# Ledger of designs, part 21: VHH binders against Protein EARLY STARVATION 1, chloroplastic (ESV1)

Target 1, 368 residues: Protein EARLY STARVATION 1, chloroplastic (ESV1), of Arabidopsis thaliana (Mouse-ear cress) (f4i9g2)
Amino acid sequence: RSEKSEERRFDQKMSAHGAGIKTSSSAVPFASPKSRFLSKQEKFYPRCTPRLTGPQSRDTPPKRDTGIANEKDWGIDLLNENVNEAGTNEDGSSWFRESGHDLGDNGYRCRWSRMGGRSHDGSSEWTETWWEKSDWTGYKELGVEKSGKNSEGDSWWETWQEVLHQDEWSNLARIERSAQKQAKSGTENAGWYEKWWEKYDAKGWTEKGAHKYGRLNEQSWWEKWGEHYDGRGSVLKWTDKWAETELGTKWGDKWEEKFFSGIGSRQGETWHVSPNSDRWSRTWGEEHFGNGKVHKYGKSTTGESWDIVVDEETYYEAEPHYGWADVVGDSTQLLSIQPRERPPGVYPNLEFGPSPPPEPDLPPDQPQ
Short names: E, the ipSAE of ESMFold2; O, the ipSAE of ESMFold2 at other seeds; V2, 0.75 times the mean of E and O plus 0.25 times the DockQ between their complexes.

## First folded at step 5 (VHH; framework vhh_4orz_3)

Design e05 (from c27 with S53Q; at its last look DockQ between E and O 0.27; V2 from the best seeds 0.00; counts 0 for: pae E 9.9 > 2)
Fold by ESMFold2, look of step 5:
Structure e05 (fold): chain B 368 residues (1-368), chain A 122 residues (1-122)
Amino acid sequence: as target 1 above (368 residues)
Amino acid sequence: EVQLVESGGGLVQAGGSLRLFCAASGFTFSSYAMAWLRQAPGKRREWVALIYQGGYTDYADSVKDRFTISRDNAKNTVSLQMNSLKPEDTAIYFCAADRYGSSWYPEEYDYWGQGTQVTVSS
């Protein structure tokens, strides 16, 4: 039986991009002493002699729950020449920078820069590598990898990539971004790992998601979420988050929605398990028929239940807020990567006699 | 057409070593995380080792310090050096690729090889 005091409400509060339900504020102390100095051993006078200077220090660990950076946030600036430099800063820390390029089959080229630093006593260090990749298929990639440790023994690793390629099935151009981040404490049982991705094509296909994991002493947590827009009106969003303790307590929350043309469903579960294996859960669902009526149902293990039809307009995000035009506009450096020129297929001295064969690019030996 | 082709499997005595190779084609190899997974008779497929696009590696606890994964982006290959093999390592070993770096779960890999048998005798 329906009640006459129905509340009409549009659920604007759910987020597939939400923070983890059991996420701690910060599981790993991230600090690096940069400014300890020993006395200088060299005089400095006002001569215009070039002074060895290193890159700006990058010994700060990544932060949690920041998603995928834009390419401008990295400030990637690859060198035009091969470099191999090293030196010592005024505080006694050492540094290096190097660059180069790698060539491979099918026009593959990777231009790269690598830099790093190390404190005077070696207790902290960091490394960061930048690259641009391309080949003759139209593939382009811009990327970063960084890692480090500090004097407290914390360690971290992070990558970021932005890629242009043609999808193998649709033959459409795609731009894809991804990042992985992790940090681990040197002093306690704590650490976290995050993976993020975003994919776009010119027809409106969009996929985004994240996987996150972590622990702080006796408590562990993980979460996944995803969004998928097929570019033709189909939408899927979902989350799956849970946590547990070493004592055996577990709890979680998951939901999903699928829609096309105002027809679809939402469903979810909130649950917990006590150390003695007693389980509580509450499930819910909504069926949307595209006619102003919604079937809402649910139950719990403690006896709560409902099964009703209400008058409610269906609302959901049918289009992504950030799509192909946005990512193209934000990927200028990626798109400007110049592929290697295709070499001539003709050897100039072939008609004057035998010419040397092209250098073979042999695979490694196969294992026995 | 994407292909992952494993090689190097075989019969080896406990305590011995094998090296597996996986040759990849049909995709931009350097942009994929690569992994080895295995399936023992009657058991579910399980993750063994992975190597991310930039070279970071991770291993299942059961093989840590005994197995080493590596990749050669110029030759589109990934390998698994397996040392101090135990009878429990007997399985079909699969090479797999995942674009997004979410490599801990078997069902999330984009591409798979057909597998190579590794048998470790008592």
Scores: ipSAE 0.010, ipTM 0.353, lowest interface PAE 9.9, mean pLDDT 76
Fold by ESMFold2 at other seeds, look of step 5:
Structure e05 (fold): chain B 368 residues (1-368), chain A 122 residues (1-122)
Amino acid sequence: as target 1 above (368 residues)
Amino acid sequence: EVQLVESGGGLVQAGGSLRLFCAASGFTFSSYAMAWLRQAPGKRREWVALIYQGGYTDYADSVKDRFTISRDNAKNTVSLQMNSLKPEDTAIYFCAADRYGSSWYPEEYDYWGQGTQVTVSS
């Protein structure tokens, strides 16, 4: 059966199609914002417990390339009652926390908690909101939103959601996770953004992917990838990475694979466009026949070509390493959300038989 | 049926102002991030402004401090106030909605309007 090696297979496929002719523009790397270093000591827990202690500071930007967290990594813990508190810490910084809930039709309920803080001079601030949502269709949602800024003008924003719902046509349960993260420099033309998603249904359908963007001054880069498992043995995976400069140099790599029952294909391209619009390219492909033979082919604009058939065992990831059973086990808090209680009315009234068209002599039944 | 209907486009001289409106129906408006995007002929779509469910806003650098996005959840509308208009702002402007919102991938919104033309003459 399938062994989960998603990160290793992703790396292996990149290395498998990256061999050979080097790009002429490889001197310009993909850009990324600066990373932050934080000490291990937490200054928000005094040795003597004060009578009242505000929330821990959450005024640090998110980290890049961490993937999407599960609910356990967040430690979501909503407040029980409505809260509206504020205070000041010993260092002069201020804080607040509040909670509440919103109601809507069809049993909609959103329980939420919000907290935040500001430095004593107001130059930095942060907020964090947590929520639980549900309604009578079986929909449930957990979510987090964080944002902040510091005295250097850097800003960041991050969201995460985990959703249970029932697919309208199949009635299958689905669990979906998503996250967005971004950070922007206050002093340079620099920043980054990531969007991640994971979707699962009870029959083994799985979709995962990411979109990433970075900028450092005159350079920009993009990364997209996706994985799709239909739950019936079909697999599609792909990546598309590219970069450009303001002077007009562009370059990139892309590849995809499609497989079912040991039969399928892989293909890719490495390309470069010079400022004068000359395009240089190297393409490759593999056709897998499911009989131990693989057709490998490729060509480049510099005249390289190959077209051979080799004896080679087909290997690919046929099943997701993290699937429905795993996400159900890791989504206990989501699944335990209690929907809003239904009013009485699921029990039919007694029937006395059809009445003539005249009006009934009982009062209206609207509010009871 | 989900609908996003833009209005307020037209011809304006450089340095002028214009306000776009978008009326939304057929979905739970308050649960969606709302955006304005634009497309000049022969160019790909680019985002202009984004407003999240809680009111957090973000703008493309080319329009920052000139454009203001706002939303009215009671009326299911989003608007874009455009000041100090330049000929480079000439484009078809689209209203879009997405549950998660993205300023980086203008082709990936859940719902789109048909667009309204804005033309800025010199």
Scores: ipSAE 0.019, ipTM 0.492, lowest interface PAE 7.7, mean pLDDT 76
ESMFold2 (binder alone), look of step 5: mean pLDDT 85; pTM 0.861

Design e06 (from c40 with T52Y E98D; at its last look DockQ between E and O 0.36; V2 from the best seeds 0.00; counts 0 for: pae E 9.0 > 2)
Fold by ESMFold2, look of step 5:
Structure e06 (fold): chain B 368 residues (1-368), chain A 122 residues (1-122)
Amino acid sequence: as target 1 above (368 residues)
Amino acid sequence: EVQLVESGGGLVQAGGSLRLFCAASGSIFRIYAMAWLRQAPGKRREWVALIYRGGSTDYADSVKDRFTISRDNAKNTVSLQMNSLKPEDTAIYFCAADRYGSSWYPEEYDYWGQGTQVTVSS
């Protein structure tokens, strides 16, 4: 545990604020640089328009930092019969649509539709796939995948899904949403990736988070954060943002908070590591006693320190503003998916998809 | 427990073909994107091919038009057909799974197989 990590090359590795008020102070010093992709305002084609739209073009990468769309924003409307058709738009671009079904074990069914387009000179193209999945365990899923490339060589992928399953650990029904976006430059060493999720169960358990990564020339950056409500009053929130250069400089900022019934803590660290592994660090913390007193403390590797108790009210979000009742009400298409009919004498397998991974819904460990 | 198991590796002459297989538990197979990555001696692990949850596929430029990733629901497997193999394709090939799939950030894959060796002789 005490050894530093080293490799053939490190240029790939790895940059009193009101304690009860974190609205404008949650930013990190090493916020991610803006993407260098050719991201333009997307053309108007609303998510809720499920019908084939002829002249529409999907020729630009998706936007960063948009979160997870709602089910209705996509407007998923799968065709009831097999389709295989194609055509040419007025501007010379081409399009196609197809649909089908896939069947598998334990009553698995996937109804899907795919569409795509290509510019008149073939220099750009896009594809979009929509689906509904179900099986006899009660698993249900809605999903969308989009992809494309343009004449500059940029490429992108975007996915979204919404699932219903029985959680193996809690034996409760869960609804989960997730999205991924990524884009890569065709001409530079540049790209970005985002993964978002939100998960809900009927007893008020809620988990949300994101993992983000990007690169622009000599610099790479990461952002991770999570929120967890256990449904019984416990709240955990955290962030971990960091960056590095190809020359080996690394820096970052992280914080977390944990609360229950007005009692809890906040703590964080801002750090910097030189190419020769010298580490500077400044840590801070707050302990909230639930009685109007807050213990604030901190120190740095350069000798700064403080350790005081102040009179200050404790504020934190004790319950999520969007929970099980909301997600059920917003997931009617998911919940309406009809499973494949079961032949007489065939009984369901009571397995409900895989369990969530044991990590990473908790704050990552800080290097020592 | 979730497990991915690769097979089909071996020694083949340049210009030859080989098909790799990745067997996955039924739960992973139904809800995860699946990918192949590889690691040559002294090099970083690199992405090779990906099949998204919706069935779309993507390939690294170095293998495009030579490799094909596909799914087999009857066997709960993902395969990688490798044609026109070159000595540069020599590597340990890994099957990986992630709920979302990524062709850009290999560290995001949640589950990994143990790898299968592919050696292409000249």
Scores: ipSAE 0.011, ipTM 0.464, lowest interface PAE 9.0, mean pLDDT 75
Fold by ESMFold2 at other seeds, look of step 5:
Structure e06 (fold): chain B 368 residues (1-368), chain A 122 residues (1-122)
Amino acid sequence: as target 1 above (368 residues)
Amino acid sequence: EVQLVESGGGLVQAGGSLRLFCAASGSIFRIYAMAWLRQAPGKRREWVALIYRGGSTDYADSVKDRFTISRDNAKNTVSLQMNSLKPEDTAIYFCAADRYGSSWYPEEYDYWGQGTQVTVSS
């Protein structure tokens, strides 16, 4: 018998500077593994060791992250030639590695490598795939996908990709990262997922966010947040966290802020719903005028209310700590992807006749 | 653009078998992650089986060893073989697809079929 107690996590960071919410110590638990997901993901990097017996094995689920990885954290290294190798280790387990490329319309090319392994009885297996994609529009993509299961019944899947493209509306280059992880335990009714994204353009537009979900013993919890910077001084941030039990108890906390040059607002809600659908709620808000005065207000379903003006310095993050220059510097492998050679689209005229040649079949110029 | 059409649902006696099909159209099928999900009366939609782009499969515990998901890229179809059916398998079954990945969670799929009813009599 494994003894599992209540595994709810409480956010021990009690406040954020400038949030302005009126909080209590009795705030409901949230299933958030980490607060302030600004930190770089810490990866375990294997040693570079040639192996005659096949690729490195993977038999444990991935860990929950504190942020989205950059390309160097993965160590993506595509093969330049086609490979199709397989073997069997002394313990009866098997392995394979292969590579290739796919071609398509408008100069599309995908170079890829795939590797994996399987235990002798097939109860444990894993796969890892890497790719580089490009086409003639200037689109490039670098990515990885991993999946596996082990003999304990755990299973997992994850992907990460980094994309360069020209935004059709703004005509600006954009770099976008996204990642998704999910895992389940085979011996517990437990599982989780995380999805992350970051988008950047050269004029300072930035969009970031995450969606997270987890469950244990028929309890579940969600966390979502987003940040948006328009590159002209406007910022929007929001967070929405909630949880529920199988018996119907639900609770949550959400807030948002919108600012430009010290002027803006914050607002939020903490709430709880009992199994019979009775709802308690406390809402709050702040108006920041940019002159050292802040209007704070709020109310609750139990009759609390406040409406005051205070002297308070306005603080908020006006710019992202990680922006276009940073992502360009961290995306050198993506940016180095070479597109396919274009067909010239020009055919020589026939010199031995005055007859009109067939109309040359020219491809469209690739957008620059 | 992807359009998904399920077929093969119906009424089956407990212990019987049924095979569902999902046909994809409108775009290249092989670049999508595919899944089967189901919704029993009065319950939330839940995943049943999924297939990763690389061919690995995963199944909900309640259907392991009874259901088999398979994929035919030449015909742009995914199917679900359902054996040893139980009354608790009664639900509307949906085919779903996502461009970026496979997931156990319905909110991650961008494309859905209309669903096909499976009813297992006791």
Scores: ipSAE 0.183, ipTM 0.566, lowest interface PAE 4.5, mean pLDDT 75
ESMFold2 (binder alone), look of step 5: mean pLDDT 81; pTM 0.831

## First folded at step 7 (VHH; framework vhh_4orz_3)

Design f01 (from c40 with E107Y; at its last look DockQ between E and O 0.01; V2 from the best seeds 0.00; counts 0 for: pae E 9.1 > 2, placed apart)
Fold by ESMFold2, look of step 7:
Structure f01 (fold): chain B 368 residues (1-368), chain A 122 residues (1-122)
Amino acid sequence: as target 1 above (368 residues)
Amino acid sequence: EVQLVESGGGLVQAGGSLRLFCAASGSIFRIYAMAWLRQAPGKRREWVALITRGGSTDYADSVKDRFTISRDNAKNTVSLQMNSLKPEDTAIYFCAAERYGSSWYPYEYDYWGQGTQVTVSS
């Protein structure tokens, strides 16, 4: 599955470990090109939507490269009662606020609130939906979805979720956060999208990553990265960035690192392809032996090469700086969700469908 | 493990309507975005519609304003209401699920149904 493998790549820019390459001769090292991204998230718009008694305006597009917020940063506050209100502010703008809940099998409940506003002439508008979900399997979810548009036709959409569930394989509690953000221009062929995720389990396994995409007229760019900590000292980080034009020029930069107990490797490539398919490439690598020696090597299609062993301290992040204890402490609203009251003798529905087959074994090796 | 099951396909005249359903297991339905895709004979599978975990929807240009995707949390089902059907809508329609789901970014789906045939005669 290539999408899942790509999510393990790190989002690191050029550094001494990634592109700090020296020759042992007088050859001049090549500088790696950096991907350049353009964004319209800094546009300024006049605002004239004051409200008496209604919700405040939420018509500002999301910003790029801000990661995943904590639950407290959203200020989710579901209403205790069903609400269905609407009104008009003094400046002629309108607003609404409503709430409700959905019920389902196996104790499922979703409590939700929705609110929004619209300028007097309808040229700008925004909506925000909050929800709280639970069922009798121990699943809980807290979430937000926002969208809007302005008078210039720009539009945006953002969602955030925080989920508690049992991992089917390990039967451990797992907390997962995810966020998606996008914005597009109404006047240019321009826009961007970001997807972020963080996953944590009680044994210290942690996975984080992002997929990003952007476009400005004839240029498009992509960025993917991932981090994986197995909770036993193994770490994998990677990144893969690339861009292209409609004329066929393409360029990119990627690297990865894998470490355990001070032993591991880093490797990467910077590349460029012209419209006639000519390719330039520069690769590099480091092998870390855990004894203060590092094998550094690399080559390029323009003839640059090196292959040396140096004395160098191995540096890498062996444990996540934000892990299970942190996410539990930052997820108090999620963890406080109360499921529906279970009547005495009621059991969770089993979701079998047709009888499950025996678990498939890995094929045995066989000669061919 | 049976996790997604489509139904509601069939033969319909051009200009007609049809409603597809996808039944999902509760574990998938709780935490996944849901989508419909289709594959016409001899063509690649294409995305048709998406509904996010928060209820936002998006559609391929070829079906916008004719198709409506909906989610029923009480029944763990997703439906696709298809109106003003054209012969070019003839395809096998698949229900699929992806945890993050986006209308912008191409992605692989974690779960797939077996598909249901929709045939639109002229």
Scores: ipSAE 0.011, ipTM 0.470, lowest interface PAE 9.1, mean pLDDT 76
Fold by ESMFold2 at other seeds, look of step 7:
Structure f01 (fold): chain B 368 residues (1-368), chain A 122 residues (1-122)
Amino acid sequence: as target 1 above (368 residues)
Amino acid sequence: EVQLVESGGGLVQAGGSLRLFCAASGSIFRIYAMAWLRQAPGKRREWVALITRGGSTDYADSVKDRFTISRDNAKNTVSLQMNSLKPEDTAIYFCAAERYGSSWYPYEYDYWGQGTQVTVSS
């Protein structure tokens, strides 16, 4: 037959591009095929159930996200009274639910609810904790943490927080969200981890980003990205992502852009590294001068090259699609948290600068 | 708020060619990596081709050298030229956009079109 079969075989051996295909198509689903949907009935009902029946089972791993959930997606509904209940369902599984509050210095108060369940043979279990925190500095926090394992050996952990605080220097209110999710398969060498954040202030400052990692047997992928709007016209966005195939070939793509008042730059690189460390890359860039001229350039290790100036209008996202007004509208439960009543004569313990240095993160592996 | 609309699907004989188009509307097409994916009857959705915002391309092994992805940033369109089509290429083809990384699952792209049917007869 045709020589195409031999070329395909040869290309397959030499090509680095298989990583994305296998990562996208061969991934083991980590979540059960269930819609994680909060219905109107679930939203209007508390998570507490009558004493003769326990909480709903939560033995399903979380699914990966394309963004951070808002508080309505979680349906957080703390118990109004202290609860300490436990029981056994008809199928032999056990359950518990409890609630309480913790008090501390500077008006600190944490109202919380905790629930969990375990199958009769112990092969599956889950826990879920919800909380509202506040103190006399105006700090408020709404949060959730979930974890579990199932009879197939899958395990998971996730947390989500939404925070209100007031910048002591500028007196601006800020709302921040963060989330982490992790799931691992019990039957294959597969798992994933995601970390997300979004931060907003009342004058249009916005920061968003994510760090993600996933693995299926010997295939893996890793990504991070960020965007920053300073509220005065400055925009910074970037990505850095890569994947590794079962054959050890790595592929990556990264770019960044910076703009202010129609002036700025974009640049990026696509690269491959073979198992013997042979590197291919292709870079590109654009310089935008704010006068209808754009300098476009690029090159590759195989000899491609271009360097041109074109007549082109500059376009970039100058303002965030989702900003302060949106996050305030979606954060009504956070904003409604009531702090403890202050006794007469008690003054809050306020922080004064400088802050301690941040702890270093463990960075992901950096391909070259 | 990106909207993606595919077109160009249809019936073609094995060995023939088709060109699919994806028109994008909404904010900033130029910052997205654009991809084509497909779902055959009874199979899971699979990745077909990718073009980065800088114009670099990547393809599934099963379509390499037969399919070509390209983009026109001035018109906010992405196309997929499909040559030497085989019956195994029969599927619904989806256009998708990704700004932030490698996808672990097909539904992890930020935006999706509704799909266009491609049928390759023997």
Scores: ipSAE 0.012, ipTM 0.523, lowest interface PAE 8.5, mean pLDDT 75
ESMFold2 (binder alone), look of step 7: mean pLDDT 81; pTM 0.835

